# VHH binders against MKRN2 opposite strand protein (MKRN2OS): the designs that were tried, part 4

Target 1, 223 residues: MKRN2 opposite strand protein (MKRN2OS), of Homo sapiens (Human) (h3bpm6)
Amino acid sequence: MHCAEAGKALIKFNHCEKYIYSFSVPQCCPLCQQDLGSRKLEDAPVSIANPFTNGHQEKCSFLLRPTQGTFLREYDGRSDLHVGITNTNGVVYNYSAHGVQRDGEGWEESISIPLLQPNMYGMMEQWDKYLEDFSTSGAWLPHRYEDNHHNCYSYALTFINCVLMAEGRQQLDKGEFTEKYVVPRTRLASKFITLYRAIREHGFYVTDCPQQQAQPPEGGGLC

## First folded at step 23 (VHH; from j4 with H52W W101Y)

Design x4
Fold by ESMFold2, fold request of step 25:
Structure x4 (fold): chain B 223 residues (1-223), chain A 119 residues (1-119)
Amino acid sequence: as target 1 above (223 residues)
Amino acid sequence: EVQLVESGGGLVQAGGSLRLSCAASGFTFSDYWMYWYRQAPGKQRVVVASIWKGGRTKYSNSVKGRFTISRDNAKNTVYLQMNSLKPEDTAVYYCARESGYSPFEFDYWGQGTQVTVSS
C-alpha cells in the first residue's frame, strides 16, 4: 500500500527546433542523440508547474478530484469531477447523495482553488464553525441531493457565496465560478496529464517550436 | 506592471450624474473582469458593479437601475456612469481587478476617486 502521489516533476527544453518534455534533462537529445551537456541547450530547461496537490494540506480551499480514481492514472478528461471545501485542518467537506461527508483521506491528488486569504483573518477564526453550521442545515440532507441542481458543486458554491457576501464581494453563479477559476486549472491539468502519460509511456514528448525559421536559431545544435 | 487609475470624481448635487473612468495598463485588459467598489466613511469597502469580457454586467442592489458599468477594450478603460445620485452614494470609488486565482483575492486596486453627493 502506498500514499497517493502527485507524480513526478516535468520539464521542457528546446533542442532541434522542438520543445521536448521529459521528467529530467536527458543525457542525450532523444531526437538527434546529441549530447546535451556543456550548455548545448538554446534556453535553460523550464519546470512545468504541477497542477495537483495534496488536498488535505490545503486549508480553506475549494478542491476538485475525479469521482473515480486519480487524475494522473485514470482520469479520461470527461468523467465527472467531485468537489469539496477544506476546513482549517484539511478535512474535506463534500456533499453527495449520502449527505455531507467530512473526509480525512481520498483527496491526496486534487486541484485546489484557495479561498481564505491572509487579509481575511477574522474569517479564519470562524471558518470551521461557519462551514460546520452551513453543513448541518436541512438543505444538505441526503434526500435533497439532485444531480443537476442540488449536488456537490452547488453545495460548495453556495458556501463560497455566503462568504463572498459577508466580505462585501459579488456573488458568482456556477458558470462564472467555473469559467474564471475552474476551467483555467482543469485546462492546465489536462495538458499536464497528457504530457505526464506520454512521457511515462514513451520517455519524452515533442511539439514544434512555434514561429522559428527553417534556418537554425541561436545555438540551434545538430539534428 | 499593473496600474489602475481612476478619474471623474467630484462634488455633485443629489439627483445629478457623474461618469467615472478607470485607465488600465500592464496586463491583457480584455481577459479580465473589472470591478468598481466603493467605501463610505467608516464602512467596509463593498462591490458596486462588475463587467465581464464581452460586456456581461452585474450590479449591487443599491445601485441597480441608476448606475451603468461599461468598458472600452480598445482604450483599456472601464467606466461607471452614475445617475440619480443620492447622498448615500458618497464614497471613495475604487477600480479593481481580481487576481483570477481566487474569488476572494483582488490583487490590484486604483488609488480611488472621491464622489461627494450633497443634499
Scores: ipSAE 0.565, ipTM 0.816, lowest interface PAE 1.4, mean pLDDT 85
Fold by OpenDDE, look of step 23:
Structure x4 (fold): chain B 223 residues (1-223), chain A 119 residues (1-119)
Amino acid sequence: as target 1 above (223 residues)
Amino acid sequence: EVQLVESGGGLVQAGGSLRLSCAASGFTFSDYWMYWYRQAPGKQRVVVASIWKGGRTKYSNSVKGRFTISRDNAKNTVYLQMNSLKPEDTAVYYCARESGYSPFEFDYWGQGTQVTVSS
């Protein structure tokens, strides 16, 4: 039973001058035990979207997952991430010491970076062919694998750059791609993991409300 | 509403210079990567230059050393200084905003400005 838990959003609500996070809105405030039923619209709970997705449902995307375990359960923030590219059917192409693999499963909890937009019909029609032709090239044979230079990340990035070049776009180096697209998502994921684990352990998580710095009263300019 | 409006195009002799401007409105300009593209007649649109939030710049090989992209966040404007222009630089030049979500996603484009370089 692969953990359907990967899709659960978190809820954030205000009470007791705090932000409270939970999997669902409780009937009573966990801090003061007051009934939360009569909420003003201004106090409406906010849903925090799960940053993780089923990678096999993400077409033409760059995917990240832990090499071992899952983001929500075992990932410690330091372990190696494995990278792949999805085709139009949700098959995940990824490169390891074993060569290029085509996974139909195993990416159910992934960080996704969409590469193609729905309106890119021409590229989408060619995507699977490009990915297969690229993957069957002698460049990605098992014996050419190197942990530092010729790895899962370089495979994915090289493919992306091939497509970018074909589209007359600017190529990205590893640092650029990481900074632009990976880091923002991994930061979001990290925050979510922290909240998720805290809620799982304690039932809720509490943070201070950013003090609305009382804008000093605009001094009524005495006209 | 998000708008990008290019200006500064025109006719110039080979070896001459032009400065293109792209005025942005309707969004927080400083938060986005901006690009210049060009499209020659019968050719694919291709990237010319890009500038990041932090001011990092990248150029296509064809324009490297001749063109300079810059931005003025206070004016919500991105510029393309084009020096040592060649007939091969003749194209419609477009300003584009990268969405930041995908390497392939440019969510807003200008209408373009024509640059013609005569021999």
Scores: ipSAE 0.750, ipTM 0.895, lowest interface PAE 0.7, mean pLDDT 92
Fold by ESMFold2, look of step 24:
Structure x4 (fold): chain B 223 residues (1-223), chain A 119 residues (1-119)
Amino acid sequence: as target 1 above (223 residues)
Amino acid sequence: EVQLVESGGGLVQAGGSLRLSCAASGFTFSDYWMYWYRQAPGKQRVVVASIWKGGRTKYSNSVKGRFTISRDNAKNTVYLQMNSLKPEDTAVYYCARESGYSPFEFDYWGQGTQVTVSS
């Protein structure tokens, strides 16, 4: 497959004293060829959480995507990430050298950090207005864009801090927001990408389980 | 089950001091960011101070220089030393734990302890 499919299942199961990763439980163990009926696995299969979601289905969230391409297919772990804020309709507000864009597509494989609880009606009723008013201020005109200090990230974080302040909450600098909320998710994403690509290439991926204990000592001496 | 229990509130004269404690149980205390919030009658609950799992602290402007947040990971306890108290500091003070996954998600709150500053 040459394009990413968000939401594709990934599982881990234990067989032959190995952890085996695949897209689904295969009919036979890829190592020993034993049939893997639903009751024949040593341990129940574990679903591996997919760190990516369709950003246009995420309300009131901070989103990350690669500036070019997609996470699963193209992202090398080093290229730039672009960020934005969703409104209540899945439109992604994002700032670049072209000013604030309001994207209805292009964020279908995103890392999402939810900003509001799903049932906070007062905030959701005002969110779209606040985001639009914030976005049309003179601070985010195209000519004010600057790669290091006035960019997509500073736009998103400044908006988040305005909402945090209105809610009586602690404001965050870039380092604090990144370390608390972004890094844990990008670490999970990096691991998932590695597994996904290995399974796509080879059909499965294998790691060791914790090693078998040594035999207990036998008692007594003889001579 | 996670529990946060505040203590040390009471009545104090303006200019005086109090020390609040928050005893935490049911989780790995050293892994979490901990917060003190306060709520005056009829007002929004607002942040007072926070302490990160690594010990870094932050304060609201209204208490900076007068209040000190600290933690003792061996005792699973967060403290708020409140000096030079003013009548405006009168509020219920809450200990809180942030989830660490969303800046708007606080998953546990204490019952609160009343602080009343007379005069």
Scores: ipSAE 0.581, ipTM 0.840, lowest interface PAE 1.4, mean pLDDT 85
Fold by ESMFold2, fold request of step 25:
Structure x4 (fold): chain B 223 residues (1-223), chain A 119 residues (1-119)
Amino acid sequence: as target 1 above (223 residues)
Amino acid sequence: EVQLVESGGGLVQAGGSLRLSCAASGFTFSDYWMYWYRQAPGKQRVVVASIWKGGRTKYSNSVKGRFTISRDNAKNTVYLQMNSLKPEDTAVYYCARESGYSPFEFDYWGQGTQVTVSS
């Protein structure tokens, strides 16, 4: 995943035998109140990678966002996620009960799985045409939408599998794609959301050094 | 450094069998999905079979029922047992590791081993 510049940076530093997470190094340690001048920290603060990116800047990618709201503000870890595929201009093709939408906005806080690779010569010129042709077929009309087997995820994955076949690669079912590419990213996102909200609410977040809190998604809905 | 080294290729008569091996090093082998690909002269490199870290296998239609992929995590080795070989199976066979980040990104390939099936 790219490190997006859309939100606040998170940092981790070590003091009082704890890992302390914050938006910036505070003037005083929030636990012991000692001055944190550069000579007082055991190790330099490290940046925590932001798992979210502006999806409209991601070309030829699989994107995830909450169906309602945003990840950082509203997502509860259990609400449905919506998915889509970007074209070469950052337009997000996504399927819902309303048919295929071509969104120029609304995906500014997304998890991204890159699809097009540099060694896939010629595919960039054909990507937009393939995605549009795929999307205007009769398979993705609004009345064909079905929550379990013909939804936003099956739309995106069917397109991905068409490209995989064209490239001589093995197709993936939903379980395989989700386990391999989606779950690792949503677990990192869940941890980041927890840190971000705690810092926003309390000014900092603390874990035992070097133990890191693990809070994977409990099994969020796709689409 | 990650290395994938194929062996076991050669010349075989149609109807015969070969067993390919891919010795892997430089990474935690049991954590990765492993693949065999092949490239016939003048053709695109295409998937033959895959074996995932959980042991699930998949095969292309052209080899299903004739080829068997397997792995030995203790030896860090992936195998391809090729039975009932046909002239159409003539190709360079490659072992590959997928990156884990994109379904289109394979980050390591072996040098390949030639399989030639005579009529």
Scores: ipSAE 0.604, ipTM 0.841, lowest interface PAE 1.3, mean pLDDT 85
Fold by OpenDDE, look of step 24:
Structure x4 (fold): chain B 223 residues (1-223), chain A 119 residues (1-119)
Amino acid sequence: as target 1 above (223 residues)
Amino acid sequence: EVQLVESGGGLVQAGGSLRLSCAASGFTFSDYWMYWYRQAPGKQRVVVASIWKGGRTKYSNSVKGRFTISRDNAKNTVYLQMNSLKPEDTAVYYCARESGYSPFEFDYWGQGTQVTVSS
C-alpha cells in the first residue's frame, strides 16, 4: 500500500443549496454562518484528491510537469509541458536540447501515468537497464533535438513503444497516447487548479447544486 | 464479478474462416478498450487486434487485411472475424480488457479459445 503522500485534498460539502469547496471543512458555513457540526450523512463532505504527485515517488511512470513554475502557481494552461520517465529509484529520465538528463529532483509536483504495475516483476527488474541503454543510444544526442519531432515527448513515447513491442503489445502513436492517458489527467488537473486557486484567493469556492430534476411523480394509475 | 468468455475457436483448413466471440460481464463494457491476443505453442503472447470504446480499430501487421475486430455494446461482446486463415495463425486466442490506467495494464483476461489451422 504505497501511501502516496497525496498532496492536500480539497473538500466539497453541501450547504445553503450550494456546493462549497474549501481546503478543510469549516466550523461554520461561509455563506450563512450556521454551524456545520450537525450534518446528515447525506451531506457528508467529499474529498477531492490532489491529482499532482511527487514524480520521484512514482516508479516506472510517465511524468508531466510545466517547463516553468508549477501547476498550482504559475501554469496558465497553455505553457509547454515537459515529459519524463522514472526508473525504479525515482530518477527521472528526460530529453532536451542538452541531451538526456537524469533528475533526482525537480519533479515534486507532477502529473503521473503509471506504466508498470506492481505485479510486473520481470519487466521491473529490467526497467532501469533498459531505460539506461535506451537513453545512451546515439538517437538521443543533443544535436539531434528538434522541438517539433524529436523532443521530450517523442523520447518518452519511443521508450514506451519499445517496451510495448518487446512485450508483444500494440504500439501507440502520439495522438493515441495523448487521448487515452494524458488528456483525462490534464482535464482533472485543470479543474483542480481552478478550484485550488479560487479557494486560495477567497477562502472558499461556491457552485450551484445541479437541480435534481424532480422525476415527475409516477402517476399512480387509479384502478 | 468481471468475466470474459471466449468462444468460436476450432479446427479449420487453410484459407478458411472463423469468427471468435468474447462475452463480457460484470462491468460497463462500452467504457473499455478490448483486445484480442494470441499465443502459439512455445511463443510469446502477442496482440492481434484492438478496438476502442469509440470503435477505432488497430491490427497487427500479420493479420491486417484478413482479420476484423468489432464490438456490440448492446450484447457486451467483442468479435474477431478471421478470414484467409493460415497455419501460422494456429494459437490460443485470448480476449482482454485494458484497464485504461496504463498502456501495460490488462486487468482481465479470458480463458482463451484454441484455433487450429491445418495445411
Scores: ipSAE 0.662, ipTM 0.855, lowest interface PAE 0.8, mean pLDDT 92

Design x4
Fold by OpenDDE, fold request of step 25:
Structure x4 (fold): chain B 223 residues (1-223), chain A 119 residues (1-119)
Amino acid sequence: as target 1 above (223 residues)
Amino acid sequence: EVQLVESGGGLVQAGGSLRLSCAASGFTFSDYWMYWYRQAPGKQRVVVASIWKGGRTKYSNSVKGRFTISRDNAKNTVYLQMNSLKPEDTAVYYCARESGYSPFEFDYWGQGTQVTVSS
């Protein structure tokens, strides 16, 4: 049963001077049980987008998934992440101790970093060839796998850097790529996971509203 | 509207110096990575230097030790100080903004400024 829930957004709404998070807008506030039907526009629920996507629907992208389990269910924040690169057809190229694999499934709940934009037609036309040629090189044989230096991340980053170099772009080291593109998305994912799990367990999650700093009263001009 | 406008290009003798400026407008300048690219006649456009939000800089090997990229966030301007110029540095120099979504995505470019280094 492909957990159809992986793509569902969360809802944030304001009531009882709190932010309340849920899977859907409830009919009644879970705190005070008042009907939520007659809301002012200012209290309109906000959708929190699911940061996880089906990796097989993401073309020419860098993907992250847990090595074991899923982000929403089993991921504990410490488990190793597996990395892959998608071709134009959603096949995920990834490197492990077994060599380069081409997955048609298994990445249905992933963090995605789009590498190519839809308007990059020239690169997109060459992408699959580049990825295949790169992957079939003797550099990525199973016996060359090493956990620290020659792994799934280095495979993906080396490919990206090869394409960047070919395009006259600046190459990125692991730290740079991680800081720029991975960390912002994983932070967002972590927040989402926390909310999701709390809602799943309790039905809702509550946070304090940021205090609107009362604008000091405009001092009445002394006549 | 987002705009990037390069200036400071010109003709200089080998061994000379130039300072390029790129004035940015229409966005929060401090929130973006800025780049200098160059394109020589009949050649591919290539990266010269980059500067991060926090001021971290990177250079191509061809310009290391000679060029310095800097930014003034108060003036919304990125600079390229070019010293010890060589004829091989002759190119149109472009300022670019990285979108931050992809290492391949530069969403805005300047019109470029011509740098010519005579032998």
Scores: ipSAE 0.849, ipTM 0.946, lowest interface PAE 0.5, mean pLDDT 93
Fold by OpenDDE, fold request of step 25:
Structure x4 (fold): chain B 223 residues (1-223), chain A 119 residues (1-119)
Amino acid sequence: as target 1 above (223 residues)
Amino acid sequence: EVQLVESGGGLVQAGGSLRLSCAASGFTFSDYWMYWYRQAPGKQRVVVASIWKGGRTKYSNSVKGRFTISRDNAKNTVYLQMNSLKPEDTAVYYCARESGYSPFEFDYWGQGTQVTVSS
């Protein structure tokens, strides 16, 4: 069973009036064993993008990863997530009870929220300096760590808000940031994890096709 | 093509009111967060107000209680009602669309409308 490497997309295809998910399009339908080779264009397989990225390849981004294990393997949907900010070189700045860490590895399977776009040249040029200056401030010393108020999330969000403020942008509280940027991505990730694990275990995953609600026949107006 | 067109700016006396409008076109307006920014002469452009897709609003401290942002999705328009205007409110006001991908990304801006508040 080819363990889909981290980062590979899933495939969704229609057969037997079902949606079938797999790591790749099989030669035969896993349900009816019919050959899948002669597909109509309308039944073309759809790629489901992997929501996880190598965090070290994501510049100037907010990253989420499980505190323990990986999203695809061990994450149970309830475990705490660790948060970090990447610099322009893919180093992940993150805050824990040990202080601010600068990770060159360990974030290879992360949810990424891009903060800067490639066209934000001015911010990009200053990003690493800002992040370093911020991180070396006495505010983020190990002894100041507090699980509820002064943690990895507050570190990242505070940094983001500092930059937003400096740029004349609107700052976000934890709830706003979470709702706006984190929740949509984690939902997507959760769905993907479910599919991925099911496929890994069984070779495929099957769902019902949403019934196109038959539009009620337009009642022919009796002239 | 995505367009944002501001209107409603002008000269007003201190204590007066203005209503700015930003007409949006070329995209599904209801799916985006809309912002008002302003830029005073020689100053940085700063956020004034925002309205989320669901209608949640946020204001800068300088305009809280005086300004009201609203949207009419049927008209693809975002508004800024400005009351109790002060000379310090003098600026070019810009409508902006947030892309929704990051807190930093505003992918479209209007040309701006001048608001001048005289003493």
Scores: ipSAE 0.843, ipTM 0.944, lowest interface PAE 0.5, mean pLDDT 93
Fold by ESMFold2, fold request of step 25:
Structure x4 (fold): chain B 223 residues (1-223), chain A 119 residues (1-119)
Amino acid sequence: as target 1 above (223 residues)
Amino acid sequence: EVQLVESGGGLVQAGGSLRLSCAASGFTFSDYWMYWYRQAPGKQRVVVASIWKGGRTKYSNSVKGRFTISRDNAKNTVYLQMNSLKPEDTAVYYCARESGYSPFEFDYWGQGTQVTVSS
């Protein structure tokens, strides 16, 4: 595959009745300073899935990136996101006030929503043509760009809806697409960004263990 | 194992009504968008209606106002109430589950139930 080449490793391990997050298993527990040498952990460390990928390695996908900077370093959770559609070669078609761009770089840290599936092999043969023909229409000229109603997102979603219609499937408005496919991924990304930055700054991050959270509460009396 | 089983198809005269059911098992039914599709002879399979986990519904233009999709999460069942049926509604009707990860990925389909509308 090669999905593991997308970025930094992030792990979670259990010690001192806490979940501890870090880039690697440290030599000593950051809470109690006990040696964590080989196989001294209660449970094996768990790798935390990286929600970001190199968008140029994603075929036929909807991509999100921050308009400025990167997710891990600069994204504040409120800044605008830019979106685009990859062709079969990882070129990112995206619409801005400058018209449709065909980027071979700049999307190396993206959230990806796969569009074309293995069972859509006939569409693979036509994807690049559909995307190019769609992009060269008069609808996506630079002067037609408008921040609220005719922007990068409406460009990408309109293309997706054209493909959905060709496949006999339900079209989606912006709210529906965002709620179903975008929000779940941005929630995971936000948590990952928080963990990543905390670990970079402090060396680790700590949360309560689920066993601790599941412990029955102290019994209450009748009022 | 995930299963989707349609029932309720049959022969009906134009103007009549029919109710399709899709019994679902093997997954947390309430978490998924559910769909009805149909395929007329010699035609592409196309969406008829969809229903979100929260109960929001959508319809193709050809059935809007005549068909009603609904769900019963306690019975893990999706329904399609078809009223004012036309010969053009003749098709095999399929229940489908969308994967939740891509708008193009359906990971389970029922076997289909035939609906035939005579003049």
Scores: ipSAE 0.588, ipTM 0.844, lowest interface PAE 1.4, mean pLDDT 85

